# Ledger of designs, part 43: VH-VL binders against q9m1h8

Target 1, 233 residues: q9m1h8
Amino acid sequence: MEETMAEEGCCENVESTFDDGTNCISKTEDTGGIESKRFYLARTTAFEMLRDRGYEVNEAELSLTLSEFRSVFGEKPELERLRICVPLRSDPKKKILVVFMGTEPITVKSVRALHIQISNNVGLHAMILVLQSKMNHFAQKALTTFPFTVETFPIEDLLVNITKHIQQPKIEILNKEEKEQLLRKHALEDKQLPYLQEKDSFVRYYGLKKKQVVKITYSKEPVGDFVTYRCII
Below, E stands for the ipSAE of ESMFold2; O stands for the ipSAE of OpenDDE; V2 stands for 0.75 times the mean of E and O plus 0.25 times the DockQ between their complexes.

## First folded at step 23 (VH-VL; framework fv_ecleralimab)

Design U1 (at its last look DockQ between E and O 0.01; V2 from the best seeds 0.00; counts 0 for: pae E 14.3 > 2, placed apart)
Fold by ESMFold2, look of step 23:
Structure U1 (fold): chain C 233 residues (1-233), chain A 120 residues (1-120), chain B 107 residues (1-107)
Amino acid sequence: as target 1 above (233 residues)
Amino acid sequence: EVQLVESGGGLVKPGGSLRLSCAASGFTFSNAWMHWVRQAPGKGLEWVGRIKSKDEGGTTDYAAPVKGRFTISRDDSKNTLYLQMNSLKTEDTAVYYCARDLDSSYFDYWGQGTLVTVSS
Amino acid sequence: SYELTQPLSVSVALGQTARITCSGDNIGSKSVHWYQQKPGQAPVLVIYDDSDKPSGIPERFSGSNSGNTATLTISRAQAGDEADYYCQVSDSSSDYVFGGGTKLTVL
């Protein structure tokens, strides 16, 4: 029988990464692998993204500097140590796992290995894979066998947090009742709303799904808000 | 027990059309990708095309020699896979197998095949 | 347009070990599957994911895959192993590709 105490590999002591015991002192800001800086940027963006999606994220992770990151993880970080596992604030029993994948092509074999590795994670309801290589069609299909939604992001898409650009609108997701009320108020069907594609970078950042309706509020300089509604397709 | 049974094979003239069926049982057909694979007499196996499950869009892909001439469809309420073959050529003469693909890479169950002969 | 190459024929003495190769550029990075086809019958999966066996396939069937060559190995060959054997791969750049097939003759 399986062991119910399987607490390894996920949500284990994330904050203990600061206590690596390594006294690595950088003599220059450019001393270190290009890879470690890339992981730092992507991991920081991932924490910000998870916070913005409503997950409980430790503030120390959001404010971690490149120098501090390298002191904890080194200049050639082990991918397993980079994982993020945090609970949803509204339901702490629901957790999301972020996995940083290696540079080898991602195949069905790779996905099966990952599935086995996470098969007994308690409370895992979503996963994000940060990719450094292409994932073939069959590997993508294998992800659909997971008991929860798996998202993929090329690491390049996480090197900069897109929500930090000027004029970033406020995005609010309508629940079913709010969507229905909006449509009744304007005598509309959801297919009559302007579309926002599922591939859109903001849709992906917030993890929005098809048929959801979002309220987008643009702040005008000295004047009031401009509001529009869009349906994800 | 998983079973796949092809039917609809026969003799047809070049330029003609034929429709093959594959009746499936013993598994949840709507969750499977389904494929057609053919084998000319005395020759090797050749992939013809595939249709994805509905939850993955139900879309089709085809090998280059048949693209534009063959159409794969499915009826999940009847657990049946179809191959519509148009503009048939003599090189389309083969035994046609339907095959199940649950793991997006290999064919774990095959039908017994149905022979299509394209000849003047 | 990925291609797999198999020898046309392999012979093995009864009770000996047969090795059937499947060659392809960097095939070791792919998952290789093997099918057995006896005369007048449909193909049967005998090896998947390089080395795994479906239920009902004897232990004497094994597979390996590294570099540019995948190999199906049949130890203690029996008369009933006489068949055509096909290797197969799939990925995003090659769709579904079969090798040309190898006729195994048990003498």
Scores: ipSAE 0.000, ipTM 0.409, lowest interface PAE 14.3, mean pLDDT 82
Fold by OpenDDE, look of step 23:
Structure U1 (fold): chain C 233 residues (1-233), chain A 120 residues (1-120), chain B 107 residues (1-107)
Amino acid sequence: as target 1 above (233 residues)
Amino acid sequence: EVQLVESGGGLVKPGGSLRLSCAASGFTFSNAWMHWVRQAPGKGLEWVGRIKSKDEGGTTDYAAPVKGRFTISRDDSKNTLYLQMNSLKTEDTAVYYCARDLDSSYFDYWGQGTLVTVSS
Amino acid sequence: SYELTQPLSVSVALGQTARITCSGDNIGSKSVHWYQQKPGQAPVLVIYDDSDKPSGIPERFSGSNSGNTATLTISRAQAGDEADYYCQVSDSSSDYVFGGGTKLTVL
């Protein structure tokens, strides 16, 4: 019964005293910096997304620098101040609200509290929740109690705008007539089109709904443009 | 709340004409495709025709049995859908429903219907 | 013309599961919608796009569509579920087609 003494290898913390006076940006300052940067990126992407969805977005919000953002919101932004509320360009009476959630678990109670808080917002027809934590099934179900569509985005999904990627295809949403013409032209049913899943990042970004058809244009040099149509499922 | 209220039903003789109206409220009427669906007494549902939204061309389509006799129109300023029925036949006797179509596929809201009776 | 076939009637015992079928050529390639109609009332959408439910429709209602048959399933049938049920599709010819309707009786 040889008790192999597991030598606790003392990882000697070689305190390499690099004495160079580079101000140890205190880990706390670095955390605030990281947090503010995350919110900046997410909020900026949210504005871009809303713009691309047809909402009226102030160009100043799109051009805001990180420095300016920090000047306005601080290193630890108050979540309520980060909220975005903008009207639809085609119908200014319809507004969308973007709410940034905290790091705490999102519960039914949290959702209900939010519901009460926003109940006085007139003209709200949609909401986006930016999540820093996972939402459980009960909280998700509680979102269905809102009188409008609520979308959820993990904050990580908004740190980068997917449409700014160099090889992103051009996406065009067909209206109902265009869709019908397309289907008629090809003697197709909706389900016979190639599919794009509702969970797809592009679908989510553009807020596409089931049964919508998108025209996707891929540009490949030197071959030229390739066009495909996909139905959202 | 979405509401659709049909009116204009009644008794008419064969060969006669009747105009139905559907008053819409609780939604942006101008964005909706609107349909007429009828149901003969004790029978199933039968699509009559549709009118698209103005932004989608505002065109109309009709079921074969009513084509050339019925005309669907809309007044978006009044949130009203119309069905002009000419050359009415006894087989046109039905409850006529107006229905909303927001997805170019199905009818998510229906009116309570108005009865049209074609009888000599 | 495209045709949808439904059984004329279906009976279900209280608390049991009712299944109403809608048959059509390659109906699985189409989106099927279902309407409930109670006596003297207008139709009410209960299922759209094969399986999606409008707000206010009980979870007991579900839909499926594959091959040549779509099915409306009503679990834990209640007396209030007694009604006529119609399936509907839209075709590429811009026609809207209803099934003949099925009378559901809850026993």
Scores: ipSAE 0.022, ipTM 0.616, lowest interface PAE 4.8, mean pLDDT 88
ESMFold2 (binder alone), look of step 23: mean pLDDT 93; pTM 0.947

Design U2 (at its last look DockQ between E and O 0.59; V2 from the best seeds 0.67)
Fold by OpenDDE, look of step 23:
Structure U2 (fold): chain C 233 residues (1-233), chain A 120 residues (1-120), chain B 107 residues (1-107)
Amino acid sequence: as target 1 above (233 residues)
Amino acid sequence: EVQLVESGGGLVKPGGSLRLSCAASGFTFSNAWMHWVRQAPGKGLEWVGRIKSKDEGGTTDYAAPVKGRFTISRDDSKNTLYLQMNSLKTEDTAVYYCARDLDYWYFDYWGQGTLVTVSS
Amino acid sequence: SYELTQPLSVSVALGQTARITCSGDNIGSKRVHWYQQKPGQAPVLVIYDDSDKPSGIPERFSGSNSGNTATLTISRAQAGDEADYYCQVWDSSDDYVFGGGTKLTVL
């Protein structure tokens, strides 16, 4: 009756003291500090988004710290100074404008005023409106009067870059030829591909359009790279 | 405004050759896939062939009935599409349209066409 | 080869709704495009991607596609809608395929 002493392997609880340095940023209600931080985050994400869309973005804008941002723009930034206007890398004649809207309700009048204000901008082919308030249906309709595509983003959607939270898959947008080759290779219709909706945050971030196909490459160690294709619907 | 204007149609004998041209304006021609579509008298539409944009390889594809006899080419500097037709047959008699495929696999703009008649 | 089948002709009374069908194997999985051709004129795109409309096409024109049949619907038919209508698809094997066309007569 040999009592096989089961050696209790002391699993040393490595208390990984995640020092949650929750620096209690003291709630000094400096409303200006919160506002400037929001604009900083949104503007930074906007630059990242524009970079990822193929626009020419200055690296200095991407590396700007909150402190530096506040030094430049103040605690209560002027919305006009926050504007981003950058050219497309593939076509420098095409520019995109990012406009930060105020907290006031966006009306047809506001949209028209903006249209007049930007009418002298040569080479605008797209615009992004960063919204802090709801846009009514009439104002939305007024956006269609612009000679270029206008996208709208609630500022909340830009406070966090959605691509940073996802193990950053490599994303490639297929051209028409690549799409056709893909479909031919697999004897598929584009409707038969897994899809992403146009309203999807990822689709909106990258500015993807209906019928575009994206190649998504996931790197998983040790298994290697996984590739999937998604069609925008 | 987008415009496509075909030219070069006419009467030709069987076994003859003809070259059609399509002058494009009102858009960035170099970015468009360009097509030829034909319509025999009193018949339906028939795809002839295409040429892709240069940035997407500039390759050509042809319908089976014209393969080996017809050649599509483009001059982006002139905004012009071409269809070289060799070894013409009576069944090649048709109005030939140039058409634009800017998006995916449909023809959003058409020329007015040019008539090719192959007759002895 | 991939084939598209259309009726040879469809008649509609003035102000009524015309429906032109385009049949093909699993056409619902494809994108269907429609062209209008009036006598002596070039084709004009009236519907693309099953149901989308080019600028300048009246709201009376609509498209649907499911199963083995795509349909062009013309509501409140006008005399000016009298034309030949062609459906078209892209196929991975046959490239660009047209239907045989349908003559719409407005009565």
Scores: ipSAE 0.760, ipTM 0.943, lowest interface PAE 0.6, mean pLDDT 91
Fold by ESMFold2, look of step 23:
Structure U2 (fold): chain C 233 residues (1-233), chain A 120 residues (1-120), chain B 107 residues (1-107)
Amino acid sequence: as target 1 above (233 residues)
Amino acid sequence: EVQLVESGGGLVKPGGSLRLSCAASGFTFSNAWMHWVRQAPGKGLEWVGRIKSKDEGGTTDYAAPVKGRFTISRDDSKNTLYLQMNSLKTEDTAVYYCARDLDYWYFDYWGQGTLVTVSS
Amino acid sequence: SYELTQPLSVSVALGQTARITCSGDNIGSKRVHWYQQKPGQAPVLVIYDDSDKPSGIPERFSGSNSGNTATLTISRAQAGDEADYYCQVWDSSDDYVFGGGTKLTVL
């Protein structure tokens, strides 16, 4: 008779790439494989997010498989190699940088070190920090000293693309002139538009800022389109 | 550092013309909406008009007292805002400020102003 | 046309709280901005979006806006606060509108 409970527990794999031959004796997890998969998922979502924000993103990056990712970056990717820098399609002189931060706590010193590492000669107009650790209040305030917008995302928020799991209405982001014309056309004042919170994951995904207006079109066949406008607060 | 410097003010007779300039530095001028605001001696601030950035249409709007007489233009290659004032009246006497409207509809930076005096 | 009304003058004793009002029909539906202008100088933004402060503006400056009245509040008034103060809004009909200004005198 075999010790079925112990053998079944030993034969359960943590990752499909693991060698199962000795798994029952060792409960060791392949944290390198898990780490590379997390970076792969987050990096792919970041590329999709940048594409949806209007940046020029190579289709090869959007279709990169986990196996291909691992062949290029390894099982424990060097974070500096994971960085993304892509131009805005409407103005190729404007670029966005995505930086994958390590697991160490993020302090004012960390933010200043990042400033030293990056270069203003790349034409940056925005930056996204992908975080694996908490950022204290002083580090957050230090981000406001950059000459461009800096956003932060916990890596956990990028492991899936939230826009692919929800019925997608048509989304149009109004510039300042378009917002002004909307308000004039309907004789509305700024605060009379319905609100959408700045912390909303949808707002964060598109990088919307306070006072921007989003036109949302819901298509209902056979009834037709329903349009609403929301102002970020 | 953001800097706005007006020039071209002076004494002019009623019915005359004058062109003001505002030299800008320290920011991306071509993306900003730019305004003229005036202040008659001893009086309050009065909006004159604005010009939008080219990528948002480059259109102008004017306060009623100056519409048809004043023209705002910009030269993004020189980072310069202009105000052409024609058919000047004594009530146009004021210090004229240029101002930047970067966010939603307020003036975060102002020049020091240039005095325009319209009198016989 | 849309009008903003401010008192012509307000006096405050040194160290006390000054309140400068800006009245307009349904001003609470608009975002109110405030400028400080010292004699012989250009205006300087001190409050935007009703209550937000630009960098460098002391914590003792604050703003509020509801109903038909917006208020600029200056706590612990100092001699250096003596200036003219203007409120301003954007209006869907009249674009950029300034109040008439209030002269703050610190006694």
Scores: ipSAE 0.623, ipTM 0.890, lowest interface PAE 1.6, mean pLDDT 86
ESMFold2 (binder alone), look of step 23: mean pLDDT 95; pTM 0.960

Design U3 (at its last look DockQ between E and O 0.72; V2 from the best seeds 0.71)
Fold by ESMFold2, look of step 23:
Structure U3 (fold): chain C 233 residues (1-233), chain A 120 residues (1-120), chain B 107 residues (1-107)
Amino acid sequence: as target 1 above (233 residues)
Amino acid sequence: EVQLVESGGGLVKPGGSLRLSCAASGFTFSNAWMHWVRQAPGKGLEWVGRIKSSDEGGTTDYAAPVKGRFTISRDDSKNTLYLQMNSLKTEDTAVYYCARDLDYWYFDYWGQGTLVTVSS
Amino acid sequence: SYELTQPLSVSVALGQTARITCSGDNIGSKRVHWYQQKPGQAPVLVIYDDSDKPSGIPERFSGSNSGNTATLTISRAQAGDEADYYCQVWDSSSDYVFGGGTKLTVL
């Protein structure tokens, strides 16, 4: 599962080995292996994230190896082929689309083009953009013109699935009814719960919105579980 | 464009019954908690009851003055909320509004209301 | 049961700032919502979550909530602001609770 990737070049490490003068001539080989590995890792994490959010995800996508990925998509994958579109398990008429963006700067023109391109996708209720470049302020604002929520993730944030930690506690997201019952049982308001910021990586992984509550269970010290609740702000 | 349109109001004698409807459009009705709120002539707003979203069980809750007399139901295939009012009293005279509770316990959209008058 | 108290009426001169209070025990721990109701019309949400404004509500409407008092503030009052205003909370013991309403008169 850990295959080595060999590189060659006259400037072996640009930030650490510059000549006293101008840059040396690069002799680097095809970087398709690095590019395909980045997409493979990010795409695998995206599928795991969608499964954990309650979408119907094919098990074959979750178990795809790097070599299998490369046999299907190549060393320099075509970005449109990497897209993910899966239905919500609880309402199969609602679908989420994941789009892998290129390295070009993302502009209002890019966002408008994407809007037109996906206009025929029936049942889209959410979209995730995986970014390889910066998105300027006007492009970010243009995302609000979509009739559904659009999230953005730098590809770097998807290279590792943050939920795969040695001691990750059990996580349960409360619906509105469950939050009401929790607060009623303990005679609390949601302002009285400890907080998680909306920008928190954990919050973004699950797509949580302000005022939602997450139940966190720290298991299984020999004695028993410890439970805490946090409200998104 | 979100719309809520109540209907079925009218005059009725004490002890009578009346059924109100609220037609919803412009949003996913099955995801919303739906409420009835009433306002007696010249008085303030009074919560009547609610029905939770279908994906959270669709259960109902009522204010004390109407428990056992009023029944709230929903038909998600018709995007319609209902209020069945039985054993009506003169104190039930009010404009009845349907209201949407989509985001943590406030009413972001209201219908125009339908007048119920209970008198001899 | 949880109760909210509002003054019965508030008067403001045209162009001045009106403040409408909503009092309740530890209301600062709750999220306060405000509705405007003009004569013969349905209520309209003007503030939610203490201070947030729905789309289409003028910037001159604002809200605050601390301690035992929440306040709806209307700057540069206009004749069109003459209405009844209701505060509302969700309470863990009493569910949905409205204040009694405040009639704002713009002189």
Scores: ipSAE 0.650, ipTM 0.891, lowest interface PAE 1.3, mean pLDDT 86
Fold by OpenDDE, look of step 23:
Structure U3 (fold): chain C 233 residues (1-233), chain A 120 residues (1-120), chain B 107 residues (1-107)
Amino acid sequence: as target 1 above (233 residues)
Amino acid sequence: EVQLVESGGGLVKPGGSLRLSCAASGFTFSNAWMHWVRQAPGKGLEWVGRIKSSDEGGTTDYAAPVKGRFTISRDDSKNTLYLQMNSLKTEDTAVYYCARDLDYWYFDYWGQGTLVTVSS
Amino acid sequence: SYELTQPLSVSVALGQTARITCSGDNIGSKRVHWYQQKPGQAPVLVIYDDSDKPSGIPERFSGSNSGNTATLTISRAQAGDEADYYCQVWDSSSDYVFGGGTKLTVL
């Protein structure tokens, strides 16, 4: 009757002591503080996302503190000033624009107004809309009128960088050749690979598209590197 | 608008050589895999070969019937695809189409084709 | 070598639904593409990746793929749909493979 003591591995909850410097700032000042913090977090995550997508991002934008952000943008940032426009590293002629939307309902009129506003931007090949409100179906359809791909992110999805909370596997997007070589090597179809859905937060973060294959490398000490491939469906 | 325009077709004797060209426009040619597909008179479509994009190694693959006789090449500076056909046979008689493969192993745009007739 | 089999011909009455099949071993695991070719014209992509449609292709065209058979469906057939239709796949051993083609006649 050997009682195999199941060693309950104490998952030490690394209580990240968020130093709650909750100074009792007045409720009205608190709303501005909360809003500015949300924009700071979302904008920072957006820059990280763009960097990870291969865009040219200034390191100063990634290292910006909340205090510095508030110093630059104030407690009630102007949405237009929050915009990010950065070139693709591989093709500086291609730019992506990140637009922060207001709290008002997004309508076809709002989308059209935005379209007019950005029409003078040369070299835009993609846009990201950061949403604080729901977009109706008509407004969603109006996004298809842009000459480039428009992605939408609820601001809540950008408050936390999903890649920081997961053991940071090395992610590599295969090109067409690499994909073909992989499939040939294993006598596989891409449909036979483990898949990720387009709606997956990871897929959205990296801006992955259908039929792309990603190489994911997990480093586990002492076992070494584990490599898996996933196809976007 | 994407356009592919084949040229260089004609009459040639068995054992002869011919060079086809495909002029591409309306897209970033250097990013596309380019293909030749042929169709013999009254027959179906037959893949001839491909060339990958230069940034992906620019490697070529050929169908078994043309391997060792045909050579595909590209000039990205001219947005032009080529098919060098050597040691032509009567069974090589076909309309030759250039086609674009931009998005994984299908042909989204085709040229109008150029006729190659191999006859004694 | 990987092979695709299509019927030689399919007939459909005007306004009815045509179905063109493409058979291959475990074709459901592959991505199937379909081309329309009218007499004296180049092929035109009508379906890619089993069921996706290029811009400009009518909603009447649809594709499905499962098991050993892919199907191109043309609802509300029109006289202008009379053409040859080819299925195509990529195969790791055979590269690009076309079906033999199907002549669609609209009656």
Scores: ipSAE 0.763, ipTM 0.943, lowest interface PAE 0.6, mean pLDDT 91
ESMFold2 (binder alone), look of step 23: mean pLDDT 95; pTM 0.961

